VH-VL binders against L-cysteine S-thiosulfotransferase subunit SoxA (soxA). Designs and how they scored, part 14

Target 1, 259 residues: L-cysteine S-thiosulfotransferase subunit SoxA (soxA), of Chlorobaculum tepidum (q8kdm7)
Amino acid sequence: EVNYQALVDADVKAFQGFFRKEFPDVKLEDFGNGVYALDEDARKQWKEMEEFPPYELDVEAGKALFNKPFANGKSLASCFPNGGAVRGMYPYFDEKRKEVVTLEMAINECRVANGEKPYAWEKGDIARVSAYIASISRGQKVDVKVKSKAAYDAYMKGKKFFYAKRGQLNMSCSGCHMEYAGRHLRAEIISPALGHTTHFPVFRSKWGEIGTLHRRYAGCSNNIGAKPFAPQSEEYRDLEFFQTVMSNGLKYNGPASRK
Below, E stands for the ipSAE of ESMFold2; O stands for the ipSAE of OpenDDE; V2 stands for 0.75 times the mean of E and O plus 0.25 times the DockQ between their complexes.

## First folded at step 9 (VH-VL; framework fv_teclistamab)

Design v1 (at its last look DockQ between E and O 0.01; V2 from the best seeds 0.00; counts 0 for: pae E 15.6 > 2, placed apart)
Fold by ESMFold2, look of step 9:
Structure v1 (fold): chain C 259 residues (1-259), chain A 122 residues (1-122), chain B 108 residues (1-108)
Amino acid sequence: as target 1 above (259 residues)
Amino acid sequence: QLQLQESGPGLVKPSETLSLTCTVSGGSISSRWYYWGWIRQPPGKGLEWIGRIYYSGSTYYNPSLKSRVTISVDTSKNQFSLKLSSVTAADTAVYYCARTPYYLSSGFFDYWGQGTLVTVSS
Amino acid sequence: SYVLTQPPSVSVAPGQTARITCGGNNIGSKSVHWYQQPPGQAPVVVVYYDSDRPSGIPERFSGSNSGNTATLTISRVEAGDEAVYYCQVWDSSSKHYVFGGGTKLTVL
């Protein structure tokens, strides 16, 4: 019988070992800071920004939305344990549903189950609520389990997606964010894939607003001339699952600011 | 070209309220990228930050002045304003409006108005 | 309350190098910005984030920041460099912007 967790743990060791070898001066926990772990000038600028982070208003708005009563008298707070400090519980593989559940899925499922309209996926109020939950969850351990054949199949779909070349430029997530990590692409340093999912949602200067991980996935697809998948598609949820498993042992540190 | 221009009365009586407006042209005051601020300089003296506003209405003030200062924004006119209550001769200064990047909270003031002298005298 | 200390004046001969200091407790951990204010004019930023130079400012203007001292350096000074120079930081403890007292540069 197959020990799926052992197969996944071996992958995690190899994946993280690659980055430790390539970036020996970067502490494991610092990979959650993306390019700020690699670029001194960017890091200094980012630290100055964190004294008045651009997502500050989004966190406050997210807190208000999290506690706002629905028509039935409940709120988002009614759906989440630990006062909403639950970033470390997501994503997970739901054995009854046989699918990956993300934090953003759970937020909208709570709303719909209580008679409210779902939020739009990539930005706006979904990202503000996600930012609040992330802000009160900082320091929670990334510890995603893959214990069943069904969970392993979802993990493998995400893994295959991560390594598959796509689009007119014939590029993969792994090509950019493993093989070319730390190198310049255009005017930007390419961030290591390790720790990518720990700091979302992000306020990006390019967006002028806070946005979700799946918004970033769509943007990367467009950059290589590939058709993006829908937000919260099985493809993007499985990719998030794989990427987050690869970051097991790191800590959640969202929301964050990025270029 | 982004330009900032101060306007308001050049003479204010003691104990009254100093009121200034900064008009922004060549750009929009409604931006998640910038704070809009006021800085003053008494004649022959150095620069003193007064406060700043984000276009949503959120403010921070210099602790030394905060009991007397109100900064407001009118996005429909592309303007922001300063009111300083209970003025004395010590409030005589050149008043500048200025911009600083929001995402760089410890940023620099990248655009300044020309300044307007306000004299507090009876 | 964080204090920035500048000398009140610096005098240099034309063609020489002027160094204007800005002292502060552990200022090397902060980002320092420098403004030039010619007589009767608004300040203009000449160096930001310790050592970066805005577009249109000559490379003769440079900055450094370490320990307890930030320094604005103006090489090959010209008569047109005569102005008052201010350093500025953000004070995270009181959440406000702090300016130094200013240094008048006199070109002899």
Scores: ipSAE 0.000, ipTM 0.410, lowest interface PAE 15.6, mean pLDDT 88
Fold by OpenDDE, look of step 9:
Formats: sequence, C-alpha cells, structure tokens
Structure v1 (fold): chain C 259 residues (1-259), chain A 122 residues (1-122), chain B 108 residues (1-108)
Amino acid sequence: as target 1 above (259 residues)
Amino acid sequence: QLQLQESGPGLVKPSETLSLTCTVSGGSISSRWYYWGWIRQPPGKGLEWIGRIYYSGSTYYNPSLKSRVTISVDTSKNQFSLKLSSVTAADTAVYYCARTPYYLSSGFFDYWGQGTLVTVSS
Amino acid sequence: SYVLTQPPSVSVAPGQTARITCGGNNIGSKSVHWYQQPPGQAPVVVVYYDSDRPSGIPERFSGSNSGNTATLTISRVEAGDEAVYYCQVWDSSSKHYVFGGGTKLTVL
C-alpha cells in the first residue's frame, strides 16, 4: 500500500528546503510574515503599524458575529469547538465528501444549516468572522494530513495548479512566488510562497479592507491575465490545501496586514 | 417550501430551438449557496445532465451538448432557462430542472421539478 | 469521459435484501449519490455522499463505496420499493455530472 503521507512529507521537505536555501538568514517560522521577513525597513514599519493594527475593528466585529444568535437561538459559536479557536483544523480533506473543506466553508455551512443566509465569500462578514477565529487561534501549528488516495489526489490537483502556467502572461504561482521571491515586481517585493496561508484573512492597503485567501487568489489570477475561479471553487480549495500542507510546521499568525 | 416548475412548449419541430423555463418558488435563485441545472431523460432511458448555472451567470455544460446549449438566469423573475438549438428526434425527452449545493462540487440534486415532456416531431 | 456501470435489473422477493451496484474506475475516491425513480415520477435522492440518508428516507436504505464499486442496499424490500435506481457522481476532471445507466428493481 502506498504511503501517501510519506510522499507529501517529502514534498514539504523539498519545498521548504528551497526557501531555506534561497533565504538562509530567515528563520523557518518567520516565513509566515511574508516580505516583512525579507526587508528590515518594511518590517520596522509593519511592527509599528501592528501596535494599532488596521484589522482590529474587524476582529471585534467578527467576535460579535460569531456570537450573534441565529433566528433559531443558536450561533456560530454553537458549531465550533474550543471556543472557536479552530483555525488549525482547516483546511482538511473530508473523506466522506471527498473534498477539501475550508474555514470559510465551515462558517457558511453552519449558517445555512441553521437557516441563515450564507456570507459572501471574499470580503465582509465572512472575513471578519474568519479574522476573529484566526486571532484566537494564533500560535497553533500548521499540521495538515494527507493520508488517503482521495486526499492525495486533491493535494496533487492543488500542486498542479500551483506550478501550472496560466493567463496572458503565461505565469504560474511558482513563477512569481518561488522564482521571483524576494525580487521587485513593479514597486512591490514578491513574497515567498512558503507561509502564504498562515496569516489570512488579511487587511490589504490595496483593498482598504479585510479579505480572504480566495480573494487574494482571484487577484493574482487577474494580475497574470487569467480568468479567476469562483471563491471556494475546487481549484482554489485544492490550492489552499496544497499551500497549507507546504507550510506544515509553521504557526498560524492571522489575521495580518499586507500591502 | 422550495418548488421548481418547468414550463415551455411540449412540441418542437426538427432544427428549431427547444426553450424551457424553470420557475423557482419558496427560495431565491440569487442564493450564493446553490447551482441550478437541467437534466433530461429520453423515454425509457436513463438520466443525462445538460448543464448548470450559478446566480452570477457562470455555467458548465455537458460537453456533448455544449455547442447547442445555453442556460441563463433571470434573478428578477426568480427563473432560469434552457435553450437547445438544432433539435432532432434524439432530443425528445422529459426535461427536469433541479438544484444542487454550490460550495461542494461533488454535490447531488436535492430538489427536482416534476419534469416536462418535450417531443421533437415534424 | 467517466462512466458508471449498473446492472440493468435486480429482482428480489418481499422481505429480502436488494443490492444494486455501481461500478466506476476508482469510484471509492468519489462521492456517490443514489436516486429512486418510481414510474412516471421525478427522481428522489435516497442516499448521498456514499452512505448518508436524507430525512424521510427509511433506514432500510443504506450505501457503501470502496475501490471500484459503490452499493445501494435495500433491506426488507417492500412492493413500494419497485423503481429504477440511479447512481451519480461529479467528475472534476471533465466538470461533468455523471449518472449510471439505472437499475430496475423488481419486487417479485
């Protein structure tokens, strides 16, 4: 019988090894801070901003939403264990549904199951609730398992997506976030792919608001001239699954501020 | 209670376009949670998926029918429609509209219309 | 294209157990759903995600899925169970909802 977990562990080792080689002075746990791990000036500014983070109000709003009673008297708090500190539980592969389940999916699934309207997927209340959950989950270790053939297939789809060239510019995720990691593209430093999923949702200065990982994926697609997939599409869920696996051993540190 | 109801002509001539509408009641077609789709069944034969649509207008079609199929949504009327062009006798079938959850691609069809027979004949 | 294979017919006596199979390449890695279609009626889901059962469907209906075969099991078969049963999956590679050919269950 094939040990799929062993295959994935080997991939993780190779992937993280690439970045450790490219950035030998960066600690593994610091990759979750993106470009702030690479640029001292940017880091200093970021640390100053973190004294009064722009996402603070969103976290508070998310807490309120998390505890807000549904019409049936239950709440999001009713759906999640550990007081809602469940960031580290997602994403996971559902062996029964045969699909990757993300935190945002779980949030809306809880709402719909209780007769409420699901949130929009990329911004707004979904991001606020996700931000709250992330905030109370800080420090949890990324530890996504891939044990079954079905889970491995989903993982491989995500992997394929990550390395596949797309769009008018014929670019892949890896083409930017591995090959050009630490380099300037236009006025921005390209972040290393390692640790991409540890700090979402994020308040981006470009957005002027907080948004989800899948919103960022869509933005990247647009940047390379590719049609974005829908949020929580199989493509983006598998991508999230793959990228999160690649960050195994890091710690969750969301929500965060980014440019 | 959610209900789906197919409507349209029961007879279509060869080479013409089959047009059907599904009217949804007891729920909003603008929901971010569901796909809306069409499935057909020739007399005495099995089920064949035609296509699905999201409230945003995003569609997927059966590859074998893609060149002839158009599915559209009208959120103002809480309806979605099917057009099948260049019909032949092979397109004679009971046509069902149905709903399936959006957030999981591996979903099933949880609500169906009663179906409407469309016969292609001269 | 992905293909699901069902036997065209299954016959059982009342009170006995009917088993309807659905074959597909590595179908165990997919979620399988089952529909019951009585004569002249629309299909109704009786088992979804391999083994879950909708509210209102009797416990006599159960499902399993592994390897290359999914199975719908109907225990203590009644006359009212006579219908055509379809298995269905989503094929992510081709972006296609795939149905089996259907199995006619006859209660003797």
Scores: ipSAE 0.030, ipTM 0.627, lowest interface PAE 4.0, mean pLDDT 93
ESMFold2 (binder alone), look of step 9: mean pLDDT 92; pTM 0.936

Design v2 (at its last look DockQ between E and O 0.49; V2 from the best seeds 0.00; counts 0 for: pae E 10.8 > 2)
Fold by ESMFold2, look of step 9:
Structure v2 (fold): chain C 259 residues (1-259), chain A 122 residues (1-122), chain B 108 residues (1-108)
Amino acid sequence: as target 1 above (259 residues)
Amino acid sequence: QLQLQESGPGLVKPSETLSLTCTVSGGSISSRWYYWGWIRQPPGKGLEWIGRIYYSGSTYYNPSLKSRVTISVDTSKNQFSLKLSSVTAADTAVYYCARTPSYTSSGFFDYWGQGTLVTVSS
Amino acid sequence: SYVLTQPPSVSVAPGQTARITCGGNNIGSKSVHWYQQPPGQAPVVVVYYDSDRPSGIPERFSGSNSGNTATLTISRVEAGDEAVYYCQVWDSSSKHYVFGGGTKLTVL
């Protein structure tokens, strides 16, 4: 019998160990704050934003959408336990479907199952609902399980994607967010990959609006001259699964503000 | 109700390019929920997947055909297209366009066109 | 590339149960979909995600998937079930939708 969780746990320790060695003055728990954990000027700016966070109205709108009755009298609240404080339950590997399920998928599946139109991906109401759920889930432990061969295969697909070089610039997620973490690229400091998925959805100054993790993946693909995959594609869901497993032991802290 | 309809020439000469269009009606090709694909079936033989496209232009192709295949989308016409270059008699088949969910790659093709026979003959 | 293997033909008497197999390396870790293709027509889905049935497909169509074999089961076979049946998976390694070779169901 193969202990897939033990294999994954060994990977997690090696991955997190890389960042602890690279950034010895950063507490492990602070990697969920991205660049704000690395750079004093960025942290100061971020704390000023948090007095009046740009996503505050998005969270309020997300709460309204979460509780708004569907035509059938149910709501998104009908689909989620714990009053919607469920960020820590996602992503997970669904053993029946043999695929990773993300929070955004679950939101739209709830709507479709109740006769409602799905939200568009990446931004807008999907991101607002996700922001609300994240806001009431702050402090939940990242603890993604990989218990089966099928789950491990999905994890390995995400891992291979993370390390594979792509696009015209021949770059990988790991090249930027591990090897070059903390260095400048144009006007920005490159954030470490550890803790990337804990704080989504994000309001980015560059976007002028809140957006999902998979919107960010598509943006990174475009920046290196690679064609983006579809939102919620197997590729991006497996990448989210891998990245979130690598952050096991951290706490969810979304939504967040970023440049 | 959603309908997919293949159109294009029924006869193509060897070495030329086969060009087909799928027109989507009763729904939008710009849907973020679906990939749009091409599948073919030589007479009396099985189904062979050719490729798929998302409305943003993102594609995957069957590795055995990749060097000869281009799939493109025209969102303004609610259409997507197949071009297969350097055809031979082996490319004679019924060509189907079809739809599958984009948010799960383990999805199934839930809507198919009626199919159009393309014969490659000198 | 990933390969799905189906028997080329299965023959059953009316009212009996047909079982159509789809073999693949560790296919039990994949989601298997089944299509019915009547002569001269486009395929239609009869089972998806191993065992789920689309609306309008009779309950006598069912599916299972474990280990290296997925099976489409048609109980109380009728003459109208005579068709070619295809299994299909997505193979993440090759980024490829893979169909089995098809199984001709003959109702004797």
Scores: ipSAE 0.007, ipTM 0.554, lowest interface PAE 10.8, mean pLDDT 89
Fold by OpenDDE, look of step 9:
Structure v2 (fold): chain C 259 residues (1-259), chain A 122 residues (1-122), chain B 108 residues (1-108)
Amino acid sequence: as target 1 above (259 residues)
Amino acid sequence: QLQLQESGPGLVKPSETLSLTCTVSGGSISSRWYYWGWIRQPPGKGLEWIGRIYYSGSTYYNPSLKSRVTISVDTSKNQFSLKLSSVTAADTAVYYCARTPSYTSSGFFDYWGQGTLVTVSS
Amino acid sequence: SYVLTQPPSVSVAPGQTARITCGGNNIGSKSVHWYQQPPGQAPVVVVYYDSDRPSGIPERFSGSNSGNTATLTISRVEAGDEAVYYCQVWDSSSKHYVFGGGTKLTVL
């Protein structure tokens, strides 16, 4: 029988090896800080911002939402173990559903299961709740497993997406975040792909608000002139699954601020 | 309690357009968690998926029927509709409207209408 | 296009166990759902996500899925179980809900 975990572990080693070679002075655990790991000036500014992080109010709001009673008397807190510190549990492959389940999906599934309306995707309350969960999950190690054939298939779909060229510019995720990592594109430093999923949701200055990983994916699609997929689409969930696996061994450090 | 009900003519002439409407009660068609679709069954034969629609108007169709099928949604009336153009005798079937979850990529049809027979005959 | 294959018919005596198979390429990597359709009625889901059972469906109904075959098992078959049963999946490649051809279960 094929050891799918071994195949994936080899991929992770190669992927992380690429970035360690490209950026030999950057510690593995620091890749979760994106461009702030690469640029000292940017890092300094970021550290100053972190004294009063722009996402602080969102975390507080998220906590309130997390504990807000549903009509049936339960709450989001009723759906998650460990007091809600479950960032490290997601994403995972559901062997019965045969699909990747993200944190945001789980949040809305809990709501719907309890008779509440789901949050809108990408921003707003979904991002606030996700931010709270991320905040209390800081320091958890990324450890996504890929054990079954079905899980491996989902992983491979994500991998394929990551390397596939798309859009009017005929660009892939890897085309920017591997090949152009650390370089300036349109006056912005391109972040390395390693560690992309460790710090979401993020408050982006460009957005002026907090948003989810899938919102960022959509933005990247637009940047290359490709039609975005829907949030929580199979495509983006598989992409998240693949990227998170590639960051195995890193620590979750969300929520975060980004440009 | 959620209910789906098909309505429309039971007889359509060849080359004309089959038109059906599904009225949803006991739930909102504007839910983000569900697709709304059509499935048909020729007499004595199996089930064939026709297409689905999201409240936003986004659609997927059976590739074999795509060129002839149009599904639309009217959120104000809590209805969605099926149009099948250029019908032939092969399009004679019981037509069902149904609901399926949108939050999963592997959904099933959890609510069905009772079905309505549409016969294509001159 | 993805294809699901079912036997056209299965016959069992009352009290016996009926097994209805659904074949598909690597179907074990998909979620399989099963519908019961009595004569002249709309289909009703009896097993979903391979082996889960809706409320109201008897425990006699169970499902499994691995490799290239999913199976609906009906234990202690009753006369009322006589119906056509369909398996169904979502094929992400073709963006298509796919049904099997259906299996007529006859209770002898």
Scores: ipSAE 0.347, ipTM 0.758, lowest interface PAE 1.2, mean pLDDT 95
ESMFold2 (binder alone), look of step 9: mean pLDDT 93; pTM 0.945

Design v3 (at its last look DockQ between E and O 0.91; V2 from the best seeds 0.00; counts 0 for: pae E 12.5 > 2)
Fold by ESMFold2, look of step 9:
Structure v3 (fold): chain C 259 residues (1-259), chain A 122 residues (1-122), chain B 108 residues (1-108)
Amino acid sequence: as target 1 above (259 residues)
Amino acid sequence: QLQLQESGPGLVKPSETLSLTCTVSGGSISSRWYYWGWIRQPPGKGLEWIGSIYYSGYTYYNPSLKSRVTISVDTSKNQFSLKLSSVTAADTAVYYCARTPSYRSSGFFDYWGQGTLVTVSS
Amino acid sequence: SYVLTQPPSVSVAPGQTARITCGGNNIGSKSVHWYQQPPGQAPVVVVYYDSDRPSGIPERFSGSNSGNTATLTISRVEAGDEAVYYCQVWDSSSKHYVFGGGTKLTVL
């Protein structure tokens, strides 16, 4: 009856069309590079940094964690196909559970199902494992499906969240990352929302360490005087789902380095 | 073996504040895997969710009770608490504390306390 | 203000199949959980995420969910199954947990 994928595909075309109009000299594939696609000085510095990226040790630690045997003799590798090259499978809507599943959620579900303690959510070993999986998944296409009413409802909650104004500054994700994309916020350039989720996890110089997308969401909430939601809350998982759907057709390119 | 135990006064006067504590044993309330909730049941009637808390202090409340309810956590005592202000006879119920897995935010209550009856009467 | 509707009672003979319904607008798009509450006791989950069973719950307890109706099915009913059964969902629009009114299962 209702073709939910067609409704979502129309939204994707409109969303990406907005950015193509605003940034006509930026190739679609380059939106995954954020401000480095917009600013020549930042791009040059970034290319120099990628010769010896700050996340390199985190990727190697993530590989070790991914293959480390659990007490029961299995490992994280036991839960993921393709040797762990699975970034392109996440996030997805699980039709049986009727909820969005993120990569970080799946990592900790594997551990708990095998009698291991879960990792902390925002940083540390969860981000290192996520970085390893991202590093071996580079170039996988973003192709998030929205085929059921339940999946569409989760997508619409993420969309509503993205456009809703909140916090003491009465700001929305869309106000900053669509309407003001490419403009300066004091000393920084505001990145376009298109391609935001393709390059996580990120090593931020401001953090001095690698961190997850949901850590960045919490940080943005604090910056506008809004109370952050819990990591892996329904709100943040649905936001990730919406944002990643909007980037359908781009390539996963994490992990990355950012300011 | 995880156990949840409700404690607090069994009698509360109208217009006062109902205060209950849930003590968690055999597990840690500081777990990133769980929300901790309060549910009530008037004698002979159905179940009503009051609210839930994550160990960081993040809360969700039943919209019908939100103006009168505060849930808090004390990780050093492995406890979380309920305060319900301006009580009336309609707040007489068995009060349960319970646990929900947080990795599935649309989840279920997998462990329950035995419940404690609170009567609102002068 | 999402509402779950359950019949107030269901009676079955021992050895027969009991079916307890939980009605809600588009409940098939939600995950439904079922609790057994014996007299004078706290509830215990018997089915979660529509059709999954916790360890230790017999396979004669099963669930389904589609359209506007979720159903708890208890095959080969025993006298020990006599209890009140509640369905429960999460309502994301109002961000709260909703319980049905309960169904008293009587084994004749």
Scores: ipSAE 0.006, ipTM 0.545, lowest interface PAE 12.5, mean pLDDT 88
Fold by OpenDDE, look of step 9:
Structure v3 (fold): chain C 259 residues (1-259), chain A 122 residues (1-122), chain B 108 residues (1-108)
Amino acid sequence: as target 1 above (259 residues)
Amino acid sequence: QLQLQESGPGLVKPSETLSLTCTVSGGSISSRWYYWGWIRQPPGKGLEWIGSIYYSGYTYYNPSLKSRVTISVDTSKNQFSLKLSSVTAADTAVYYCARTPSYRSSGFFDYWGQGTLVTVSS
Amino acid sequence: SYVLTQPPSVSVAPGQTARITCGGNNIGSKSVHWYQQPPGQAPVVVVYYDSDRPSGIPERFSGSNSGNTATLTISRVEAGDEAVYYCQVWDSSSKHYVFGGGTKLTVL
């Protein structure tokens, strides 16, 4: 029988090894801070911002939403263990559903199961609730398992997506976030792919608001002239699954501020 | 209560374009929670998926029909539509519109219209 | 393209158990959904995600899926269960909703 976990572990080692080689002065755990791990000036500015983080109000709002009673008297708090500190539980591959389940999916599934309307994807209340959960989950270790063939298939789909060239510019995720990591593209430093999923949701200055990982994926697609997939599409969930696996051993540090 | 209703001509001539509309009531087509799809069934035969659309306009199509199929959504009317070009007798079928939850992959069709028969004949 | 194979017909006496199979390559790694279609009516989902049952569907309806075969089981079959039953999956490789050919259940 094929040991799929061993295959994935080997991939993780190779992937992380690539970045450690490219950035030997960066600690493994610091990759979760993106470009702030690479640029000292940017890091200093970021640290100053973190004294009064722009996402603070969103976290507070998310907490309120998390505890807000549904019509049936339950709340989101009723659906999640550990007081809602469940960031580290997602994403995971559901063996019964045979699909990747993200935190945002779980949030809306809880709502729907309790007779409430699901939140819109990418921004707004979904991002606020996700931000709250992330905030109380800080420090949890990324530890996504891939044990079954079905889970491995989903993982491989995400991997394929990550390395596949797309769009009018014929670019892949890896084309930017591996090959051009640490380099300037236009006015922005390209972040290393390692640690991409540890700090979401993020308040981006470009957005002027907090948003989810899948919102960022859509933005990247637009940047390369590719049609974005729908939020929580199989494509983006598998991509999230793959990228999160690649960050195994890092710590969750969301929510965060980004440019 | 959610209801889907197909509408359009029941007769189409060969080489012309089949056009159908699905009107959704009791729920918003602009929901981020669902895809909206078309499925057909030739007389006495099985079910064939044609395509599905998300509220944003993102579409999936049956590869065998992709070159002839266009699905669109009109959020202002709470409708989505099917166009099938260059029809032949093989396109004679009962056409169903249906809903698929979008929060899960490997989805199924949980609500269906009653179906409308479209006959391709000269 | 991914293909689902169903027997064209199954016959059972009232009160007996009907089993309708759906064959597919490694179908156990996919989620299988089942639809009931009475004559002249639209299909209705009776089992989804292999073994889950919608509200309003009797407990007599159950599903299983492993290896290369999914099975819809209808216990204590009634005359009203006579219909064509379809299995369905989502093939992520081709991004295609695939239906089986359908099985006509006849209650003798």
Scores: ipSAE 0.369, ipTM 0.793, lowest interface PAE 1.9, mean pLDDT 95
ESMFold2 (binder alone), look of step 9: mean pLDDT 93; pTM 0.952

